# VH-VL binders against DENN domain-containing protein C297.05: the designs that were tried, part 21

Target 1, 138 residues: DENN domain-containing protein C297.05, of Schizosaccharomyces pombe (q9y7q7r449to586)
Amino acid sequence: VNEIPGWNDVDLYPLFRALSIPNILVLFEAALMEAKVIFLSENLGMLGYASQALLHLLYPLTWQGLYIPVLPRRLISCFEAPCSYIIGTLSYFFHMDDVPLDNIPLVVCDLDKNSVSTFGKIVRLSRSLRSKLQAHLK
Below, E stands for the ipSAE of ESMFold2; O stands for the ipSAE of OpenDDE; V2 stands for 0.75 times the mean of E and O plus 0.25 times the DockQ between their complexes.

## First folded at step 11 (VH-VL; framework fv_gevokizumab)

Design n7v (from n7l with light chain S52D; at its last look DockQ between E and O 0.79; V2 from the best seeds 0.00; counts 0 for: pae E 5.8 > 2)
Fold by ESMFold2, look of step 11:
Structure n7v (fold): chain C 138 residues (1-138), chain A 121 residues (1-121), chain B 107 residues (1-107)
Amino acid sequence: as target 1 above (138 residues)
Amino acid sequence: QVQLQESGPGLVKPSQTLSLTCSFSGFSLSDSGVGVGWIRQPSGKGLEWLAHIYWDDDKRYNPSLESRLTISKDTSKNQVSLKITSVTAADTAVYFCARRSYWGSYSFDYWGQGTLVTVSS
Amino acid sequence: DIQMTQSTSSLSASVGDRVTITCRASQDISNYLSWYQQKPGKAVKLLIYYADSLQSGVPSRFSGSGSGTDYTLTISSLQQEDFATYFCQQYHRTPYTFGQGTKLEIK
């Protein structure tokens, strides 16, 4: 009778449609560490839906970094921000050459290809927490 | 089965334009996140990055050579071309093409065997 | 531009030796460094990326280490096929630049 917010929320469907569970876990771990996250897609709506789904996956925690689910072309320099962020952009506008690679973690996710690439090191969740998250994603 | 192969003229006279072609298989430049670049090596010397081109026709050039370089692609033929204008003896080198991919090493992970180009009168 | 320096142009070693090749960047490159192997007449081979990550199909005797501006490639037990020239390359910022190379000569 009682609903688990993350699992019963239709707003998580965009991530499940686009990504494998292991890749969703990498994104979740990156977001918990307040890393830099970049979403790529040819579908503008998908960028918004996936970014929002990642925020919902963090519930009840809230994102405190920069949040630009659809980056305008003229603002490509936002990838230079020294702080954590979740930024989505159309694949057409994105090149890794425009992103300064820091010692802190960066995750780049292509939603159209179920591809996740990590720059820097992502600290994995404890075994217990990973099991709980996997149960929520089933 | 990623393979790249360079082809070029072998011998070019000074002040002429050097044209190189990279033919590849096992991947496509229609896929997001991939590109092909050119690197050269003068005889017995180190490697110098020249240029690369991405799947969406975005192009990057070594600034020291940018005025002389033109890179282009033909995605349907799986080919990338490089032109170098106004060549001199300093352009004598082995020329390599190599794949670059965001998804994985973010480095030049597969290279051709190289083609020697000599600039001589 | 970021200058990459390999202070040693050649090294001599015997089969079975542990060999270390060094590379220094003119500024912090945040571990975005690759090592390549070049043999005459053959395609250049990626060995190590992100300073210490081993490329698929590369023997485990190869390893990378370092941080900031100072990086090393180590071959733990040298084999006869390891005769080659080794280059470091930074990919932190364009233009991407290579070290001058270190030729490994097997005695």
Scores: ipSAE 0.111, ipTM 0.700, lowest interface PAE 5.8, mean pLDDT 85
Fold by OpenDDE, look of step 11:
Structure n7v (fold): chain C 138 residues (1-138), chain A 121 residues (1-121), chain B 107 residues (1-107)
Amino acid sequence: as target 1 above (138 residues)
Amino acid sequence: QVQLQESGPGLVKPSQTLSLTCSFSGFSLSDSGVGVGWIRQPSGKGLEWLAHIYWDDDKRYNPSLESRLTISKDTSKNQVSLKITSVTAADTAVYFCARRSYWGSYSFDYWGQGTLVTVSS
Amino acid sequence: DIQMTQSTSSLSASVGDRVTITCRASQDISNYLSWYQQKPGKAVKLLIYYADSLQSGVPSRFSGSGSGTDYTLTISSLQQEDFATYFCQQYHRTPYTFGQGTKLEIK
């Protein structure tokens, strides 16, 4: 589960250690529908691990949106992008009020708290598919 | 169980500073994503958002009143305070505090009962 | 600022009635709209968020709909405890703004 062809250096363990399976599934569903995803953590390394893990889970699909694993404070305006994105940033620098809300669903994940919040409607997998995927991820 | 309760002076004279306190339980402002805001309602009028403060002490103000507002928190006491300077009759209203969080509805999901403040000579 | 308008300030209805309350925003707020219930002497209660999401603990007779600038709160079968003032709020951007409220009274 930790490796797929061409991704030998990707480790899923940090993500699965940080987040529950249900929360990972929400992020997976969000990514599948090309929503906006924001990762929060006090650890910059975790941001990298989380975003890479999420992209890894999408295999063989390739993320087509904006991808910024670690967004520095000076580039906070990137949250204003009117497109799908996966962005990680330090929790200290993030305030939801600074993120323009539009018709693109947004999922915010705090990696340190194992918390996921959804803004908008996320297209969910069928119960059977979700269950199967959940079983596979365990 | 989340609860909030406002307290204030009841009566304030014009040009003075109005101090309000929100005491809450059932959650903590040490929790990331959590904030507490103030909303007021003049008699017979609609609600007006004033300000809110986040767990990390980030503060947001209504631009129309920002120069007169100061919001602060005491996390250890589970309290949020609001000060309004140079009050006038226009500041007479019921003042509410309410919780909002990134993790949930991102709306004001729990409110206090409000406290009436009258500005009068 | 975004103006929120509830054109109906008061509405009379009877228990069992289907009631609808409307709210209009001065611009597209992308469904970031909440509905609240206010009763004298009680804490304001969140009913609906994101236009149509039912807040936990709220009876299923309450529902929200709409998009863009126009939104509606519906009570499918009015109960005695539902007589109150209802107001909408946008949280699309600051400053957050509220409708003027609609008072639901007994006919």
Scores: ipSAE 0.582, ipTM 0.880, lowest interface PAE 0.9, mean pLDDT 94
ESMFold2 (binder alone), look of step 11: mean pLDDT 92; pTM 0.935

## First folded at step 12 (VH-VL; framework fv_gevokizumab)

Design m1 (from n7s with light chain R93S T94Y; at its last look DockQ between E and O 0.66; V2 from the best seeds 0.00; counts 0 for: pae E 9.6 > 2)
Fold by OpenDDE, look of step 12:
Structure m1 (fold): chain C 138 residues (1-138), chain A 121 residues (1-121), chain B 107 residues (1-107)
Amino acid sequence: as target 1 above (138 residues)
Amino acid sequence: QVQLQESGPGLVKPSQTLSLTCSFSGFSLSDMGVGVGWIRQPSGKGLEWLAHIYWDDDKRYNPSLESRLTISKDTSKNQVSLKITSVTAADTAVYFCARRSYWGSYSFDYWGQGTLVTVSS
Amino acid sequence: DIQMTQSTSSLSASVGDRVTITCRASQDISNYLSWYQQKPGKAVKLLIYYASSLQSGVPSRFSGSGSGTDYTLTISSLQQEDFATYFCQQYHSYPYTFGQGTKLEIK
C-alpha cells in the first residue's frame, strides 16, 4: 500500500490473505498504542510476513518496542518482558499461560485461523479514521 | 451449543480415590487455546479451582492439592477426567467442569451442572 | 495466592432495585476479573469478564466496573430471575481464586 524507502521487499499480501480487515485494524490499533502483539502460525514464513506487514502499516511511525518476528522455543521467556513487543512464534510452542498478564494490553493473533484475541483495553481509532483506513486497506 | 456434564460416584469412602469425568460437546480439545478445568464447591461455601488441562495436554494444578490431583483428557471422546487420591470429608463438594479458551473471555464461559460427591464412611 | 473477598455474604433487595456487589483482590489483578451467577440446579453462568466486558447473551442491566484491587458488579434494575448467588474470580495468575459469593435474596 504505502511505499517505504528500503522496504520494497515488503509483501502485505500474505497478511491480508490470512486476516480479515477488521482483525488487521485491531492489530494496527494495538501497535499504535504500543501494546503487546503475539503472532501465531504453524508457518515460520507467515510470522515474518505478518510482523513486517504490521510494521509497514505503521509507516511513518517506527516501532519502539521489542521486535522478534520469529521467537525460538528456547527464548519463550521473552513473553515475560514487561514492555511492549511484537513477537511471532510457532503455534506448537505457544501457551497463553507463558504470558504474564499485566496492565499492558495484549493482542494474540492466530494467523492460520484469522483469529484475534484481546487481553486488555485497546484504544480504538475514531469511527471516521477507522472507516477511512478500512476503505484504504480494502 | 457448548455443553458440559460431570459424572462421579456420588459417594466415596475416606482414603479412597475419587474419579470424575467431564463429558462435553460443542467444542474440541484439539483446538488450540481450548481447555477444561475443574472447580468444586463445598456446601454453603465458595468455589475452589482444582485443575486445568489444555488442548496440548498442558496441565495446571492448584498447588494446595497438586499432590492428590491428576487431570487427563481423551480428545477422541470429548472427555476430561480428574482423580483425587486420599479423599477426606473435606473433599465433600459439588464438582464442576468448565471450559476456558484463549479466544473469547479467557475465563470459564461454560459450566456443567455439577455433580455432588460425598466423602463418608 | 490471591485472595478474593466479597465482604457481603448476603443482600436483600426488591425487583427494580439497583444492586451493587463488591469484590476485592489481595493484590492488583489488572482487571482480569470475572463475575458469575449461580442458581440452584443450574449451570454457573459467566456474566462479566475482564472486569467490565459483558458476556454474550447477558442482559445489559448487568455491568462491571473497577480496577486494581476493587471491583463491582452492578444490576441496574433487578429482575425476578436475578435472585441468585454471585461470585467474582481472578484469572490474573494461578491458582485462580474465587470470592466467597454474595447471595442476592428477595426482600
Scores: ipSAE 0.507, ipTM 0.852, lowest interface PAE 1.1, mean pLDDT 94
Fold by ESMFold2, look of step 12:
Structure m1 (fold): chain C 138 residues (1-138), chain A 121 residues (1-121), chain B 107 residues (1-107)
Amino acid sequence: as target 1 above (138 residues)
Amino acid sequence: QVQLQESGPGLVKPSQTLSLTCSFSGFSLSDMGVGVGWIRQPSGKGLEWLAHIYWDDDKRYNPSLESRLTISKDTSKNQVSLKITSVTAADTAVYFCARRSYWGSYSFDYWGQGTLVTVSS
Amino acid sequence: DIQMTQSTSSLSASVGDRVTITCRASQDISNYLSWYQQKPGKAVKLLIYYASSLQSGVPSRFSGSGSGTDYTLTISSLQQEDFATYFCQQYHSYPYTFGQGTKLEIK
């Protein structure tokens, strides 16, 4: 891992404001393996900004799955999609029981609490790669 | 220190409504991602999930019993209640309440000791 | 609904034995399985979640394994306090369902 184009403070700031570096790295690893990612917050703007920041972390890769940074409660059936996604929703209405758990790993991130929970097996980067990425994020 | 305790009538007559209360401490049902559920066990039989209620009053019922069940909460009292209408001898069981949280094991991590309810004339 | 089957309803063992209890799901549950211990008159105790993760406060002699549809709870050296009924439960899909239980009895 050398210089990573597209990584800069203006694009990634929402994640660094909300989350620790280890938690950001879990999200990055989940996105690289095309897992399911759910963002929770009581702030609608934060859901949008954090979702966009995660996409910027993937540069030059493009997200291939569903991308719904703000999902209202009435559309919770979108969590049933049998594919990877990045979905954000208001934390007050979120119920994990509406998210079917399958062989695609799932990450649930509460942006207001710096909380990341994983379900299923996330393939981790090697320790040396993680150390290099942590240094670049600082 | 998470604790749950069930209370109920002990004995009810057939066709009456069974009312159960779960009182808990060490957590609040105002905490996002937290729910309390009811599970029962007839004598010598397995466990049967009945219902959940979540912090935002969202409710889930076992589909086979849904028409007879009503779950409710009183967040200020740290209580969850379950009502079962039109009871029969088949409703005789030990009734448990249990916590479930999205942020931990995603399982029923803390249970009450259970309360026996007998339906008999 | 996902059916959970514990093929053995009761099992006799002695203190010090290595004991295995099995649980089979009617479909792939991707390790979203918990094991519980039940003793008469006591609160049910969560032992294992996500097939193999040990709940805090549970002795390390308990372990879980398995994948797909087949799961196992192992007690490496049985203690007097371990005689109880053990249930598996899937939390892969609503509604959540339990196995019928395996009663572990003193031989």
Scores: ipSAE 0.007, ipTM 0.606, lowest interface PAE 9.6, mean pLDDT 84
ESMFold2 (binder alone), look of step 12: mean pLDDT 91; pTM 0.930

Design m2 (from n7s with heavy chain E66K; at its last look DockQ between E and O 0.10; V2 from the best seeds 0.00; counts 0 for: pae E 12.6 > 2, placed apart)
Fold by OpenDDE, look of step 12:
Structure m2 (fold): chain C 138 residues (1-138), chain A 121 residues (1-121), chain B 107 residues (1-107)
Amino acid sequence: as target 1 above (138 residues)
Amino acid sequence: QVQLQESGPGLVKPSQTLSLTCSFSGFSLSDMGVGVGWIRQPSGKGLEWLAHIYWDDDKRYNPSLKSRLTISKDTSKNQVSLKITSVTAADTAVYFCARRSYWGSYSFDYWGQGTLVTVSS
Amino acid sequence: DIQMTQSTSSLSASVGDRVTITCRASQDISNYLSWYQQKPGKAVKLLIYYASSLQSGVPSRFSGSGSGTDYTLTISSLQQEDFATYFCQQYHRTPYTFGQGTKLEIK
């Protein structure tokens, strides 16, 4: 996985240390369907690692939505964007009520607690594919 | 075993301040994503959301009543309080507190039994 | 604000009946709709969230359906303990708003 051209600096370990495989799969599925993904952590570094890792997992697909690995407090209104996005922000600055809910599914992930919450319907991989992917990620 | 219980004065005179307290157990307002809200119900009518307070003390109010509402929490006591100033007969209702969390249904998944407050001279 | 309308304020039914209660939003709420059960002297109970997701511990005879602005709560086979008032609520955006309720009474 780390042999992907241009991605030699990507470290997947922080994400896999922070999240369980099932939760990573949910995030992966969310990204595949171009959902909204919000990463939360008290550690800014974790936000960068997590989002980068997720993008790496999408290879050879490239994320086409908004990508803001670390959203500063002053730009919290970015959550109002009516498009797919992967955004990370400090837990201190995040409230769900500030995120408009629409027909685009939303996945919120607390990296510090290994928690994932889904708003809307996420298209799941087939059981077979999920199992294979899970086995590969382990 | 999440539980919430409202307490109030029962009777309040017009123009006075109504103070309500929600005592809860089975969860903590120190947990990220958790919040407690107040909802009221006049007799024979629907429910009205009043206010919500998050774990980090962020507060949200119904815009129609914002100027009269103050919500607060005491995490150490597992309590949430609501104050309503300048009450009138229109504030007569059963007042409920309820839990809401990012990591659950994101609805009010647990409620108290409510406490009746009557505004009368 | 989003207005939630339950056109039927009261409904009479018998045990064993299939019962449907409707709720309409003044605008598309993208399935962010919950159903609650209210009984006198009891805590309000969440039944359904996100239009069709059954809350844990709620009997399977309860189900929710709908999309956009129109939603329905269905009780497949009414039980004695189901006689109560039912409310819908949108949590699509603040302020959160509720329907006026539908009282399900015994025929």
Scores: ipSAE 0.779, ipTM 0.917, lowest interface PAE 0.7, mean pLDDT 94
Fold by ESMFold2, look of step 12:
Structure m2 (fold): chain C 138 residues (1-138), chain A 121 residues (1-121), chain B 107 residues (1-107)
Amino acid sequence: as target 1 above (138 residues)
Amino acid sequence: QVQLQESGPGLVKPSQTLSLTCSFSGFSLSDMGVGVGWIRQPSGKGLEWLAHIYWDDDKRYNPSLKSRLTISKDTSKNQVSLKITSVTAADTAVYFCARRSYWGSYSFDYWGQGTLVTVSS
Amino acid sequence: DIQMTQSTSSLSASVGDRVTITCRASQDISNYLSWYQQKPGKAVKLLIYYASSLQSGVPSRFSGSGSGTDYTLTISSLQQEDFATYFCQQYHRTPYTFGQGTKLEIK
């Protein structure tokens, strides 16, 4: 197992089981630039676990935006927020039409399909750093 | 066995309201994540999405037609209805209803056979 | 609106051929793309969803691929029952739009 030092204190396994390492790196890059991140799943527990795992990947940085790991259907208008967020919702509630187009970058991750879609400009980590992280996350 | 069937007037005069009914079996709109939508196809042309309605009464309309469209459901009768006001010859088409499900495909996975509606004066 | 283009409106092939049908979106649709089959007098059939996922009950000779703006439906060994019109559809943003269709005919 090629874990990064310190990650033994954080349960990241649900995220690594659901997503390929390249996709996890995209989520990490999006969170570092304070983009909008949407998690989708048919499994309520997975939404909580994945959102929590993403926050732990940011350690020691603290998330300053909205954080709603399980968004109920009645609060779907939270996608209209003008600030950064990490929001999870059940996939059957979600449609891209619920997310207003703005100039803040957006990432949509379907945890059940290992799918990460980006909208707008995401600043990528250097090629060297990405290669090191991929090797250590194995 | 999932089945959908459209019913409609066949012929409608210009400026009248077109009313369509989708009757279905093998599923219920009380099932979470399930919806029914309407798609039309003018003769010799492609498909055009019109509207759909979900189990929780959430409704989505094609923006270009929204002012003329009304979709509704009757869950106890397994029916979904579509009304199109102020019809013109451009509304002549075969009208399909189809099930949409977030579970699995997130697409229109079962369709009716379609019903032809002609707008003629 | 997102425009979906199937540049080939008609394509002739023989039973046993490998056939590809292409679809291009006017902008990135993030794999929110489905393929449908339409035959005269029959209900439309969903074949592929999310660009590459095979719908239940669809023969494995059908496959989908692509990403971003460019997507492809492949039939690996054409059967007699596969002669039909094929539509792509994006469901990334409303209005959900379809390609104009590609009619697959017996050569």
Scores: ipSAE 0.005, ipTM 0.569, lowest interface PAE 12.6, mean pLDDT 84
ESMFold2 (binder alone), look of step 12: mean pLDDT 91; pTM 0.927

Design m3 (from n7s with light chain S53Y; at its last look DockQ between E and O 0.08; V2 from the best seeds 0.00; counts 0 for: pae E 10.3 > 2, placed apart)
Fold by ESMFold2, look of step 12:
Structure m3 (fold): chain C 138 residues (1-138), chain A 121 residues (1-121), chain B 107 residues (1-107)
Amino acid sequence: as target 1 above (138 residues)
Amino acid sequence: QVQLQESGPGLVKPSQTLSLTCSFSGFSLSDMGVGVGWIRQPSGKGLEWLAHIYWDDDKRYNPSLESRLTISKDTSKNQVSLKITSVTAADTAVYFCARRSYWGSYSFDYWGQGTLVTVSS
Amino acid sequence: DIQMTQSTSSLSASVGDRVTITCRASQDISNYLSWYQQKPGKAVKLLIYYASYLQSGVPSRFSGSGSGTDYTLTISSLQQEDFATYFCQQYHRTPYTFGQGTKLEIK
């Protein structure tokens, strides 16, 4: 059992306001199955908040894939990694044609528009478990 | 409703440049992740992807044809244009435009009805 | 380039029949495959994406299956409006390529 350093310093309220509960659940389900997750925003702070929040939702599980909350343009080839990842980048630099579609499912999330798109199959939590989680989160 | 419509010259002489226009409604190329592409079909044959262009002017061309293709957009008019230089009889086909988006299916989800272009003397 | 092959160019069937149309890729496309329906004078219609996901507004009698290099479109009970040409397309890698089509005709 580990305490996440700096937990009290993280403001999560703006993030949960940016994403609907159903979309947060999709991201959580994707992370649990070790999918690829891409966060998009025109706001650099939001990329950090979203990436940190997703890791917090997994606690006490530890993310074992690639983790780059803010990816600079010159490193866009990181999307070619053949492993799971959580990567955030500015929307302006992002082009879906630069992301290979392979056997690892991919979720792309536009934090500025509360939009989520999935590529491949994301295994959903049971209806009863999703309902319980939604009720708990309001 | 998402709608697309192609317009073209109908008849073009060999060696000329073929110009096509896609006019659309129900979506905008100002929207992040949205694009429009061109696909053609010679009579009795399969479909061939030619090019597509996205909201941010990112362009992709079929490598076999890219030296002859130019795609462009006019976001304010809801139009996408395609030019094919140095046409031959092999360019005779029905030409379609179609929408593609990062959101949803990531496939060509809405198409126009197509416009026939014949290359002959 | 990834070549898409539909070995059957024409298929005859009657209303009510179950119909299958096949598509083969020249290499593994990881289920990134769509199916389209084409009728003369009409806009082409997306039916299936990611090999098996039904596009919104498409009747449930259409289904897709397959993996790797081999994919199938199935119409469980053929209707009069289903007589058309059907194309597969891979979107695994550019250039995006289509099969040559399978024309479904009234017997």
Scores: ipSAE 0.453, ipTM 0.815, lowest interface PAE 3.1, mean pLDDT 88
Fold by OpenDDE, look of step 12:
Structure m3 (fold): chain C 138 residues (1-138), chain A 121 residues (1-121), chain B 107 residues (1-107)
Amino acid sequence: as target 1 above (138 residues)
Amino acid sequence: QVQLQESGPGLVKPSQTLSLTCSFSGFSLSDMGVGVGWIRQPSGKGLEWLAHIYWDDDKRYNPSLESRLTISKDTSKNQVSLKITSVTAADTAVYFCARRSYWGSYSFDYWGQGTLVTVSS
Amino acid sequence: DIQMTQSTSSLSASVGDRVTITCRASQDISNYLSWYQQKPGKAVKLLIYYASYLQSGVPSRFSGSGSGTDYTLTISSLQQEDFATYFCQQYHRTPYTFGQGTKLEIK
């Protein structure tokens, strides 16, 4: 794991164990374009690991949107925020119908099943760049 | 090979309760993100969404009909049921059940053939 | 509720024709629009989702376009099996709502 200033405790391994490289790339692309990202898991720890890992991958870019690694049930209305966000929540708290869909693309990731669903259009990296990143992440 | 099939009484008298059943195969309502909804179509008219039930038993209703609708599921039997109380002639329609999933098109990607229900004295 | 309007209730065309069917939403639905095909005695078939994405197994002669409130389903070269009723549906928010349908008939 590459050392990033201020991120010495970030562990990428949980994310890479949970998700395939293609799915990680989708999340990366989503974050790059300041989309909405929702992480789902039955494990609260995984939510923290996943979101931190994604932010780490963005280095040296800094996430400017809403960041809530673990969203408690009482704050489920945060999904209604009309802005970019990275939010993690327990799987059994989440229903897609509770998430307003707008012009901001949304990526939903089930960390437990290595599943990613995209709502809207995600700007993809060039084939060349994607290949480079994929090779680097492997 | 996703398949859905509706079943109903065919004929119901006004003020009675209409009970419908959707039997499906090729998927499970134990899978996260999966749900089954009911849509109806009066003769010569458009489609109307009625209700939806998710894998975790979360239920959503069309607000215009919510007070008369009850949706439920039996995951072990791969069935979803819909009850409509106090039916009137306006409830005469072909009733469809359809699948919807977070991890697919997020549209109704598979439908049953529908079952006609006529409300008449 | 979001109203979906298909201004054309019926359309006559011939095999080989290019056919377009329009659908308008009462408000911006951000491309969360699907097109369905309905034939008597058959299950309704999803054709297009998210305005322009072709559902798996659907022939490439079907395409969707549009944005905001206005959307179009296009059949580039009409085939005999395409004579049916077509519906649009928004899934931008609940309650989900459908257009009134456009019946495509043989000329």
Scores: ipSAE 0.788, ipTM 0.921, lowest interface PAE 0.8, mean pLDDT 94
ESMFold2 (binder alone), look of step 12: mean pLDDT 91; pTM 0.933
ESMFold2, look of step 13: ipSAE 0.006; ipTM 0.615
ESMFold2 (binder alone), look of step 13: mean pLDDT 91; pTM 0.933
OpenDDE, look of step 13: ipSAE 0.578; ipTM 0.871

